VHH binders against Exosome complex exonuclease rrp6 (rrp6). Designs and how they scored, part 15

Target 1, 81 residues: Exosome complex exonuclease rrp6 (rrp6), of Schizosaccharomyces pombe (q10146r442to522)
Amino acid sequence: GREALMIYRALHDWRDSVARKEDESVRYVLPNRLLIAIAASKPVEAADVFSISKQLTPIARMYVEDIVKVVQEAEKLYNEQ
Below, E stands for the ipSAE of ESMFold2; O stands for the ipSAE of OpenDDE; V2 stands for 0.75 times the mean of E and O plus 0.25 times the DockQ between their complexes.

## First folded at step 20 (VHH; framework vhh_7sr4_2)

Design i2 (from a4 with A33S; at its last look DockQ between E and O 0.89; V2 from the best seeds 0.00; counts 0 for: pae E 2.2 > 2)
Fold by OpenDDE, look of step 20:
Structure i2 (fold): chain B 81 residues (1-81), chain A 119 residues (1-119)
Amino acid sequence: as target 1 above (81 residues)
Amino acid sequence: EVKLVESGGGLVQPGGSLRLSCAASGFTFDDYSMGWYRQTPGKQRDLVADITSGGWTFYGDSVKGRFTISRDNTKNTVYLQMNSLKPEDTAVYYCAASMYFWDEDYDHWGQGTQVTVSS
C-alpha cells in the first residue's frame, strides 16, 4: 500500500546514506528483499526485524535500531498527510 | 557437506498441480532463507519464490496467486505448491539456500528437478 511504499522509500534512502558512510555496498547494508519485508511488516522494535530474518549482516545488525526509527518516522509522516 | 535435493517434479497437464520438495542437510536450516528458481534452455534463471527464516514470502510476478512456498523446519524441507500450471511453467526448478538473503546470490543450490506442463 501507500504507507508501505513511503516506508520503503525512507529505508531505501537511509540505506544509501549508510552505504556511503560505511563505504559498503547497499546490499550488504540491507538486501532488497529484507528492505521490502521490513517496509511491509512495519517493525516497532529490533526483535521484529530479527523475526523477518535470523541472519542479518553485521552492519544491518549494528543499525537495527536505526532501521526501526526510520520506519517509525516514515509512518508518522504518512499519518500526518 | 551441504546438500539440497529436489523432488516432486514430473509431467502434468495444463491446469494441473505439482508439489515440489527440497530436502536440505549440512547446514543450520532454520537460520537460512530458502528459494525456488527455474530455468529453461537458453534463458536466464528466474526467481519463482523465496521464503525468509521468519516465513516472509516473495514471488515472481508470473506465479503470484498460483504458487505457494512454505517450509517445515522440523524436516529441514522447503516446499513449492504449484497450482493452475501452464505450459510456460515448464522448466528445471532449482532449490537454493541463502544465509543473508542476498537478492540473487545464494550460498547453495540443488541440482534441479524437471517440471513439464503439456497437454
Scores: ipSAE 0.691, ipTM 0.872, lowest interface PAE 0.8, mean pLDDT 94
Fold by ESMFold2, look of step 20:
Structure i2 (fold): chain B 81 residues (1-81), chain A 119 residues (1-119)
Amino acid sequence: as target 1 above (81 residues)
Amino acid sequence: EVKLVESGGGLVQPGGSLRLSCAASGFTFDDYSMGWYRQTPGKQRDLVADITSGGWTFYGDSVKGRFTISRDNTKNTVYLQMNSLKPEDTAVYYCAASMYFWDEDYDHWGQGTQVTVSS
């Protein structure tokens, strides 16, 4: 839906920032299919991310709490428009 | 050693159905994302369908609504149910596996099974 698209955009921007910080490609930070699934599933905790994929790249695992925060912030912003 | 063995390919008439199977061994199947890709001579492999270790599915646009990917972790097997087959579906179909769910960077590939859709 519309909310998932807003979450997707937020994750996409966040991924670009982390990729630059870590000198890695965006796919190593968060693969596209996982990004799409996260935006649709709207995780509220790290365990929800692992329910999509049991294995995460080392970078995604390092930042899994930030991923959840990005989702929550995007949801809050969506509800305030 | 990692092994992916596809089966279920063959000749079928337009509008027909086939079910492909891919038996996996040599890795922890439950932890891997699995996929089906297809290739015609001289072209790159195209996505048919992917399924994450958690059961999330993705499909190529040309097969959406006609094909269904599924997995059975108790049998270490991934399936592709192909319905309403068209001549354009003719290709070698490859099973693929990756620990991390990647768009095009799969770690392991099967040898392929031929699917031919023709009158």
Scores: ipSAE 0.413, ipTM 0.744, lowest interface PAE 2.2, mean pLDDT 89
ESMFold2 (binder alone), look of step 20: mean pLDDT 81; pTM 0.821

Design i3 (from a4 with F101W W102F; at its last look DockQ between E and O 0.83; V2 from the best seeds 0.66)
Fold by ESMFold2, look of step 20:
Structure i3 (fold): chain B 81 residues (1-81), chain A 119 residues (1-119)
Amino acid sequence: as target 1 above (81 residues)
Amino acid sequence: EVKLVESGGGLVQPGGSLRLSCAASGFTFDDYAMGWYRQTPGKQRDLVADITSGGWTFYGDSVKGRFTISRDNTKNTVYLQMNSLKPEDTAVYYCAASMYWFDEDYDHWGQGTQVTVSS
C-alpha cells in the first residue's frame, strides 16, 4: 500500500545518502530485497531487521539502528496525514 | 569449501511437476540466503526464486503461483517445487547461496541441473 511505498521511498533516499557518505554502491549498503522486506515488515527495533536476514553487510549492520529510525519516522509521517 | 549440489532435474511432460533439491555444505546454512536461478543457452541467468535466512521469499514473474521455494535448515537443503511446467521452463537450474544476499549477485553457485519440459 501507500504506507509501504512511503517507507520504501524513505529507505531508498537514506540508502543513497549512506552510499555517498561511505563511497559504496547502494546495493552493498542495503540490497533491494532487504529494502523491500523491511518496508513491508516495519521493524520497531534492530532485532526485527535481523529476523529477515540473520546476516547483514558490514555497512548495513553499522547502520541498523538508523534503518529502524527511518522506518519509524516514515510511519509517523504517514499516520499524521 | 562451500559446496552446492543440485539434484532432481530431468525430462517432464508439459503440465507435470518436478522437485529440485540443493544440498549445501561448508557454511552455516541457517545464516545464508538461498536461491534458484535458471539459464537458457545464450541468455543470462534469470531469477526463479530466492529465500532469505529468515524465510522471506521472492519469485520471478513467470513462475509465481506455479513454483515454491522452501528450505529445511535441519537438512541444510533448499527446494524448488515446480508445478504446471511449460516448455518455456526448459533450462539449467542453478542453486545459489550468499551470506549477505546481494540482489542476484550471489557468492556461491552449484553446477546446475537440467530441466527439460517436452512431449
Scores: ipSAE 0.451, ipTM 0.762, lowest interface PAE 1.6, mean pLDDT 89
Fold by OpenDDE, look of step 20:
Structure i3 (fold): chain B 81 residues (1-81), chain A 119 residues (1-119)
Amino acid sequence: as target 1 above (81 residues)
Amino acid sequence: EVKLVESGGGLVQPGGSLRLSCAASGFTFDDYAMGWYRQTPGKQRDLVADITSGGWTFYGDSVKGRFTISRDNTKNTVYLQMNSLKPEDTAVYYCAASMYWFDEDYDHWGQGTQVTVSS
């Protein structure tokens, strides 16, 4: 739906930013399928992300709380429309 | 040694069903995403379905509603239930394992099993 798409876009932009910051590939930061799954499931805490995939890349694991924040902020923006 | 062994393939009529199994060994199965891909001669390998270590599933568009992927961690096995099979489902089906669930970059691959749908 529209909400999931908004979350996806926010995560996508965030991922690009982190990739540049860390000098890593976007896939290593957050694979596309995992990004889609996160956008669809809308985690509210880090444990919810790990419930999708028990093994995250080191960088994804390091940024797991930021991932959740991006989702929450996107949801908030969606609801304010 | 890592090993993925597919089974359950064969010949079936259109509208029929098959259940593929992939027995895994040599790695911590519970921590890996597992997937099924298929390939026909002269074409690229395409995603059929995959399932994360957490049980999240993803399906190729052409098989949604007909195929179901599942896993049994007690048996280190991933399954593909294929219903309402069509001739265009004919292909070699490959089992794959991925630790980080990278999009199409899997760590391990099986040798494949032939599925033929024909009247």
Scores: ipSAE 0.758, ipTM 0.885, lowest interface PAE 0.6, mean pLDDT 95
ESMFold2 (binder alone), look of step 20: mean pLDDT 82; pTM 0.820

Design i4 (from a4 with K64E; at its last look DockQ between E and O 0.76; V2 from the best seeds 0.65)
Fold by OpenDDE, look of step 20:
Structure i4 (fold): chain B 81 residues (1-81), chain A 119 residues (1-119)
Amino acid sequence: as target 1 above (81 residues)
Amino acid sequence: EVKLVESGGGLVQPGGSLRLSCAASGFTFDDYAMGWYRQTPGKQRDLVADITSGGWTFYGDSVEGRFTISRDNTKNTVYLQMNSLKPEDTAVYYCAASMYFWDEDYDHWGQGTQVTVSS
């Protein structure tokens, strides 16, 4: 839906910024499949992200709280429309 | 030793169904993403479906709505239910396991099972 798409876009932009910051590929930061799954499930805490997949890379794990924040902020923006 | 053993392949008519199984051993199955790929002679290996350790599924565009991937952690087995099969589904189907969910970056592969769809 529209909300999931907004979350996806926010995560995508976040991922790009982290990739540049860490000098890593976007795939290594967060693979597309997990990005989609996170956008669809809308985790509210780190444990929710880990429950989606144990296949998180070390860098994704390091940024797991940021991932949740990005999702929450995107949801908030969606609801304010 | 890590082992992935596919089964359930064979010959089927168009519109028919097959159910592939992949029995895994030699690693902590519950922690891995599992997937099915397929390949025809002279062509690249393509994603059919994969499933995260958490049970989230993804499908190739050509099989969406017809194929279903699932896993049974009590049996260390991943399945591919293939319905409404088409001749273009003919290929060798490979089971794969991944610690990190990177595109086509799997840690372990099976030997493959032949699926042939023909009238």
Scores: ipSAE 0.732, ipTM 0.894, lowest interface PAE 0.6, mean pLDDT 94
Fold by ESMFold2, look of step 20:
Structure i4 (fold): chain B 81 residues (1-81), chain A 119 residues (1-119)
Amino acid sequence: as target 1 above (81 residues)
Amino acid sequence: EVKLVESGGGLVQPGGSLRLSCAASGFTFDDYAMGWYRQTPGKQRDLVADITSGGWTFYGDSVEGRFTISRDNTKNTVYLQMNSLKPEDTAVYYCAASMYFWDEDYDHWGQGTQVTVSS
């Protein structure tokens, strides 16, 4: 839906920012299909991300709370329209 | 040593069904993403289906609605239920595993099992 697309776009932009900051590929930060699953699942805490995949790359694990915050902020903006 | 052993392939008529199994050993199965790929001679290996450690599934367009991937973590086994088989499904089917759920190739591969769909 439109909400999942907004979340996807927010995560996509966030991933690009982290990849530049950490000098890593976007795939190593967060693979595309995992990004799509996260956008669809709409996690509210880090445990929800690990429920999709028990193993995250070291960078994704380091930023797992940021991933949740990006999702929550996108949801908030969607609901405020 | 990581081992992935496929079984359940064979000859089936169009419209028939098969269930493939892949027994895994040498790694913590519960933590890994698992997948099924297929290959026809002279062509690229194509995604059939894969499943995250948390049970999220993805399917290739040509098999969605007909095939179902599942895993049994108590048996270290991933399955592919193949229904409504077509001649186009004829291929060698490979089990794959990796720790991270990549958009890329998998780290470990089985030897494959032949599936042939013909009248």
Scores: ipSAE 0.481, ipTM 0.772, lowest interface PAE 1.7, mean pLDDT 90
ESMFold2 (binder alone), look of step 20: mean pLDDT 80; pTM 0.810

## First folded at step 22 (VHH; framework vhh_7sr4_2)

Design l1 (from i1 with K64E; at its last look DockQ between E and O 0.81; V2 from the best seeds 0.61)
Fold by ESMFold2, look of step 22:
Structure l1 (fold): chain B 81 residues (1-81), chain A 119 residues (1-119)
Amino acid sequence: as target 1 above (81 residues)
Amino acid sequence: EVKLVESGGGLVQPGGSLRLSCAASGFTFDDYAMGWYRQTPGKQRDLVADITSGGWTFYGDSVEGRFTISRDNTKNTVYLQMNSLKPEDTAVYYCAASLYFWDEDYDHWGQGTQVTVSS
C-alpha cells in the first residue's frame, strides 16, 4: 500500500542518516527486509519491533525508539495528506 | 554444536507436493531467523523462503504462492511445504539459520536435501 511505501521511504532515509552518523553499513543499521516488515507492521512501541525479530543488531537496538518515531511520524503525514 | 538437519527430499512428479523439515539444535531456536535456499549445479544459491523469529515470511519470486515456510518452536523445526512442483524446482535445498535477520546472509547451514521433480 501507499502508506507502507511512505513509511518505507521514511525509514530508508532515516537509515541512511544513522549509517553515516555511526559510520556503519545501512544493512547493519537495519536490513532491507526487516525495514520492509517494520513498514508493514506499523509498530507503535519498541515491543512491536521486537515481535518481528527478537534479536536486533546493536545499532538497531540502540535506535529502536527512533525507528518507532519515524514510523509514527510518517503515518501522521500520510493521514494529513 | 550447532546442527541443522534437512529431511523430506526426494523424487516427485510434476504437480506433486513435498514437505521439507529442518531439525535444529545447539542454539535458542526461538531467537533465530530460519530460511530455505536452493542450488542447482553451476549456479549460486537462491532464496526460496525465510521466516523471522517473530514469524514474518519472505519468498523468492519463483515460488511465491506455491511454497509455504513455517516454524514450530516447540520442536525446533522449520518446514517448507512445496505444492504444484515443477521441473525447475529441482535442486538441493538447504536449511539456514541466523541470530540477526540479515538480507540473505546466514550464519549456519545444513548439508542439504535433494528435491527432484521429473516425470
Scores: ipSAE 0.466, ipTM 0.767, lowest interface PAE 1.8, mean pLDDT 89
Fold by OpenDDE, look of step 22:
Structure l1 (fold): chain B 81 residues (1-81), chain A 119 residues (1-119)
Amino acid sequence: as target 1 above (81 residues)
Amino acid sequence: EVKLVESGGGLVQPGGSLRLSCAASGFTFDDYAMGWYRQTPGKQRDLVADITSGGWTFYGDSVEGRFTISRDNTKNTVYLQMNSLKPEDTAVYYCAASLYFWDEDYDHWGQGTQVTVSS
């Protein structure tokens, strides 16, 4: 749906930013499949992200709280439309 | 020793169905993402479907809506239900496991099972 798409876009942009910041591939920051799953499930806490997949990369784990924040902010923007 | 053993392949007519199974051992199954790939002679191995440790599924474009991947953690088994099979689905199907799930990166592979769709 539209909400999931907004979350996906926000996560995608965030991922690109982190990849540049950390000098890592976007795949290593957050694989596309996990990005899609996160956008669809809309986690509200770190445990929700880990419940999607135990296969998070070390850098994704490091940024797990930021991932949740990006999702929450995207949801907020969607609801304000 | 890590083992992935595929079964359920065979010969089927177009429009038919098959159900592949992959029995896993030698690692903590619940922690791994599982997947199915397929390959024909002389061509690259392509993603058919994969499933996260949390049960989220993803499919190759050519099989979406026809194939279903699932897992049973109590049996350490991943399944591929293949419906509405087409001749172009003919390939060797491989089971794969990944602890660190990077796009198209898998740590372990089965020996493969032949699926032939022909009238």
Scores: ipSAE 0.621, ipTM 0.852, lowest interface PAE 0.8, mean pLDDT 94
ESMFold2 (binder alone), look of step 22: mean pLDDT 81; pTM 0.813

Design l2 (from a4 with F58Y; at its last look DockQ between E and O 0.74; V2 from the best seeds 0.00; counts 0 for: pae E 2.02 > 2)
Fold by ESMFold2, look of step 22:
Structure l2 (fold): chain B 81 residues (1-81), chain A 119 residues (1-119)
Amino acid sequence: as target 1 above (81 residues)
Amino acid sequence: EVKLVESGGGLVQPGGSLRLSCAASGFTFDDYAMGWYRQTPGKQRDLVADITSGGWTYYGDSVKGRFTISRDNTKNTVYLQMNSLKPEDTAVYYCAASMYFWDEDYDHWGQGTQVTVSS
């Protein structure tokens, strides 16, 4: 739905900024298929991200709490419309 | 040594069904995303379906509603149930595995199994 699309866009933009900050490819920050799954599953804590994929790259693991935060902020924005 | 071995391919009539299996060894199967891709000569491999280590599935547009990917972690095996087969499903089907990346550039690939849908 529309909520998952808003979350996807927020994660996509966040991933671009982290990739630039860390000098890594976006794929190594958060693979596309994981990004899509996270937007659909709407994790509320890091454990929810690991339930989708048991292994994350070192960069993705470092930022797993930020990923959850981005999802929650996007959900809050969606609910305020 | 990582090994992916596909089986279950063959010749089938249009409208028929086949079930592909891919037996995996040489890695911790539970940690990996698994996928099925297909290829006809002279073309790039196309995504058929993939499944994350946590069970999230994704399907290519041309197979949605007809094909089902599943995994059995007790047998280190991923399956593709193919129903309502069409001539355009004719291809070599490849099993693939990736720990960190689920895009077409999976880390490991099988040798493939031929599926032919013809009268």
Scores: ipSAE 0.403, ipTM 0.735, lowest interface PAE 2.0, mean pLDDT 89
Fold by OpenDDE, look of step 22:
Structure l2 (fold): chain B 81 residues (1-81), chain A 119 residues (1-119)
Amino acid sequence: as target 1 above (81 residues)
Amino acid sequence: EVKLVESGGGLVQPGGSLRLSCAASGFTFDDYAMGWYRQTPGKQRDLVADITSGGWTYYGDSVKGRFTISRDNTKNTVYLQMNSLKPEDTAVYYCAASMYFWDEDYDHWGQGTQVTVSS
């Protein structure tokens, strides 16, 4: 849906930013399949992200709270439309 | 030893259905994302569907609405329900497992099962 797409775009942009900041590949920051799953599941806390896939990359784990924040902000923007 | 063993393939008419199974062993199944890929001779292997350890699914565009991937962690098995089959679905179907869910990089692969859709 439209909400999931907005979340996906926000996560995609965030991922690019983190990749540049950490000098890492976007794949290592957050694989595409996981990004899509996060956008679809709409986690509200870190535990929700970990429940999507039991194995996250070290950098994804390090930024798990930021991932949740990106999702929340995207949802907020969607609801304000 | 890690093993992925596919079953359920065969010959079916257009519009028919098949259900593929992949029995996994040799690793902690619950921790892995599972996927189905397909390949025809001389072509690249393409994603059909995958499912995270948490049960979230993704489908290739050509199979959306017709195929369903699911998993049973109590049986260490992943399934692919294929409905409304078309001749273009003819391929060898491979089961795959991934610990870290790297894009298109899976840790383990099955030997494949042939699916032929023909009138």
Scores: ipSAE 0.696, ipTM 0.875, lowest interface PAE 0.7, mean pLDDT 94
ESMFold2 (binder alone), look of step 22: mean pLDDT 81; pTM 0.817

Design l3 (from a4 with E104D; at its last fold request DockQ between E and O 0.88; V2 from the best seeds 0.73)
Fold by ESMFold2, look of step 22:
Structure l3 (fold): chain B 81 residues (1-81), chain A 119 residues (1-119)
Amino acid sequence: as target 1 above (81 residues)
Amino acid sequence: EVKLVESGGGLVQPGGSLRLSCAASGFTFDDYAMGWYRQTPGKQRDLVADITSGGWTFYGDSVKGRFTISRDNTKNTVYLQMNSLKPEDTAVYYCAASMYFWDDDYDHWGQGTQVTVSS
């Protein structure tokens, strides 16, 4: 859907910024298919991310709260449009 | 020791069905992503389907609507239900497992099971 696509774009941009900051590949920050699943599931807390995949890479786990925040901000922007 | 044992392959006519199973041991099955890949001679392995530890599924374009991946955490087993089989589905099918859900990398692989679709 259109909302999931907006969330996906926000996560994609966020991932690029973290990859640059941490000097890591975008894949190591958050693999594409996991990014898609997160955008579709629309987590509201870290536990929702772990319900998709119980194990996250060390970088993804470090930033799991940021992932949730990015999703929530994208949802807010979509709903306020 | 990690072990992935595929079963259920064989010879089937076009339009037929097969159910592949992969029994897993040597790791915490519930925490791992599981997948099925296939390979024809002279080509690289292609994704057929995979499933996250939380049950999210992904499929290769050529099998969408015909194949279904599932897992049974009580049996440490992942399945591939293959319906409406075509000659193009002929390949060796590999079970794969990894802790992290990578797009195209897996830590562990089975030895494969042959699926042949021919009249």
Scores: ipSAE 0.522, ipTM 0.792, lowest interface PAE 1.6, mean pLDDT 91
Fold by OpenDDE, fold request of step 27:
Structure l3 (fold): chain B 81 residues (1-81), chain A 119 residues (1-119)
Amino acid sequence: as target 1 above (81 residues)
Amino acid sequence: EVKLVESGGGLVQPGGSLRLSCAASGFTFDDYAMGWYRQTPGKQRDLVADITSGGWTFYGDSVKGRFTISRDNTKNTVYLQMNSLKPEDTAVYYCAASMYFWDDDYDHWGQGTQVTVSS
C-alpha cells in the first residue's frame, strides 16, 4: 500500500545516504529484498528486523536501530497526511 | 563441508506439479536465507523464489501464484512446490544459501536438478 511505499522510499534514501557516508555499496548497506521486507513488515524495534533476517551485514547490523527509526518516521509522516 | 543437495526434479506434463527439496549441511541452516534459481543452457540463472531466515518469501514474476517456497529448519531443508507447471519452467533448478540475504549473491550453490515440463 501507500504506507509501505512511503517507508520503502524513506529506507531507500536512507540507504543511499549511508552508502555514501560509509563508502560502501548500497547492497552491502541493505540488500534490496531485505529493504522491501522491512518496508512491508514495519518493524518497531531492532529485534523485529532480525526476525526478518537473523543475519545482517555488519553495516546493516550497525545501523539496525536507525533502520527502525526511518521506518517509524515514515509511518508518522504517512499518518499525518 | 558445505553441501546443498537438490532432489525431486524430473519430467512432468504441463499443468502438473513437482516438489523440489534441498537438503543442506555444513552450515547453520537456521541463520541463512535459502533460494531457488533456475537456468537454461547459455542463459543466466534467474530467481525462482527465496526465503529469509525469518520466513519472508520472494518470487520471480513468472512463477508467482504457482510456486511456493518453504523451509523446515528441523530438517535443514528448503522446498519448492511447483504447481501448474508450464513448458517454459523447464530448466535446471539450483538451491542456494545466503547468510546476509544479498539478493542474487549467494554464498553456496547446489549442483542443480533438472525439471522438464513437456507434453
Scores: ipSAE 0.860, ipTM 0.929, lowest interface PAE 0.5, mean pLDDT 96
ESMFold2 (binder alone), look of step 22: mean pLDDT 82; pTM 0.818
OpenDDE, look of step 22: ipSAE 0.839; ipTM 0.922
ESMFold2, fold request of step 27: ipSAE 0.504, 0.483, 0.439; ipTM 0.776, 0.750, 0.756
ESMFold2 (binder alone), fold request of step 27: mean pLDDT 82, 81, 82; pTM 0.820, 0.819, 0.822
OpenDDE, fold request of step 27: ipSAE 0.752, 0.855; ipTM 0.894, 0.927

Design l4 (from a4 with D30E; at its last look DockQ between E and O 0.82; V2 from the best seeds 0.65)
Fold by OpenDDE, look of step 22:
Structure l4 (fold): chain B 81 residues (1-81), chain A 119 residues (1-119)
Amino acid sequence: as target 1 above (81 residues)
Amino acid sequence: EVKLVESGGGLVQPGGSLRLSCAASGFTFEDYAMGWYRQTPGKQRDLVADITSGGWTFYGDSVKGRFTISRDNTKNTVYLQMNSLKPEDTAVYYCAASMYFWDEDYDHWGQGTQVTVSS
C-alpha cells in the first residue's frame, strides 16, 4: 500500500545515507529484501525488526533503533496527509 | 558439515503440481534464510522464492500466485509447493541457505533436483 511505499522510500534514503557515512555498500547496510520486509511489517521496536529476520548484518544491528525511528517517522508523515 | 538435500522433483504434465522439500543439516536452521533457485543448462540461476528466518516470503515474478515457499523449523526443512506448472518451469531446482541476506548471494547450496513439465 501507499503507507508501505512511503516507509520503503524513507528506509531507502536512510540506507543510502548510512552507506555513505560508514563507507559501506547499501546491501551491507540493509539488503533489499529486508528493507521491503521492514517496510511491510512496520516494526515499532527493535525486537520487531529482529523477528522479521535474523539475517541482519552487524551494521544493520548497530542501527536497529534508527531503522525503527525511520519507520515511525514515515508512518507519522503518512497519517498527516 | 553443512548439507542441503532436495527431493520431490520429477516429471509432471502441464497444470500439474509438485512439492519440493529441502532437508538441512550442519547449521542452526532457524537462524537462516532459505531459498529456492532454478537453472536451465547454459543460463543463469534465477530466484524462485526465499523466506526469512521470520517467515517473510519473496517470489520471482514468473511464479507469483502459483508457488508457495514455507519452512518447518522442527524438521529443518524448507518446502516449495508448485501448482499450475508450465513447461517453462522446467529446470534444476536448488535449495539455498543464508545467514545474512545479500539479496542474490547464499552461503550454502544443495545439489539440485530436476523438475520437468511436459505433455
Scores: ipSAE 0.697, ipTM 0.877, lowest interface PAE 0.7, mean pLDDT 94
Fold by ESMFold2, look of step 22:
Structure l4 (fold): chain B 81 residues (1-81), chain A 119 residues (1-119)
Amino acid sequence: as target 1 above (81 residues)
Amino acid sequence: EVKLVESGGGLVQPGGSLRLSCAASGFTFEDYAMGWYRQTPGKQRDLVADITSGGWTFYGDSVKGRFTISRDNTKNTVYLQMNSLKPEDTAVYYCAASMYFWDEDYDHWGQGTQVTVSS
């Protein structure tokens, strides 16, 4: 729904930032369809991300805790509205 | 050596059902994303369905609600249950595998199995 869309947009912006910082393509940071699955699943810890896909690219694995934090912050903002 | 072997193709009437299987070897199956693609002569391969190592599924628009992808990690096999088949589903169906779940990119491909939907 609307919550998943807010999470998706937050992850999308975060991915752009990481891609620029690491000089990598956005899909190497986090492919679109995996980003969609993460937004829908609303992980609360890194293990939840790995439950979607056991193998993450080196960059995605390096930032897996950030991914969880972005999801949690977006969910918190949604619930405060 | 990675091997993907499709089976279960054949000739079926419109409205019928068919189940494809893909037996995989040469990699840690439970860690890989698996998918089914199809190709008509003269066209590019199109996504039919894929499934992450964790069981998250995606479907092409034309097959949603009719096809179901599933996997059995104990048998190193991915399946495609195809119901309500239409002539437009006629194609060679390919099994695909990749360690990372790319947007419709796969590293390994089978040889394909023909599905023909005709009276």
Scores: ipSAE 0.485, ipTM 0.775, lowest interface PAE 1.8, mean pLDDT 90
ESMFold2 (binder alone), look of step 22: mean pLDDT 82; pTM 0.824

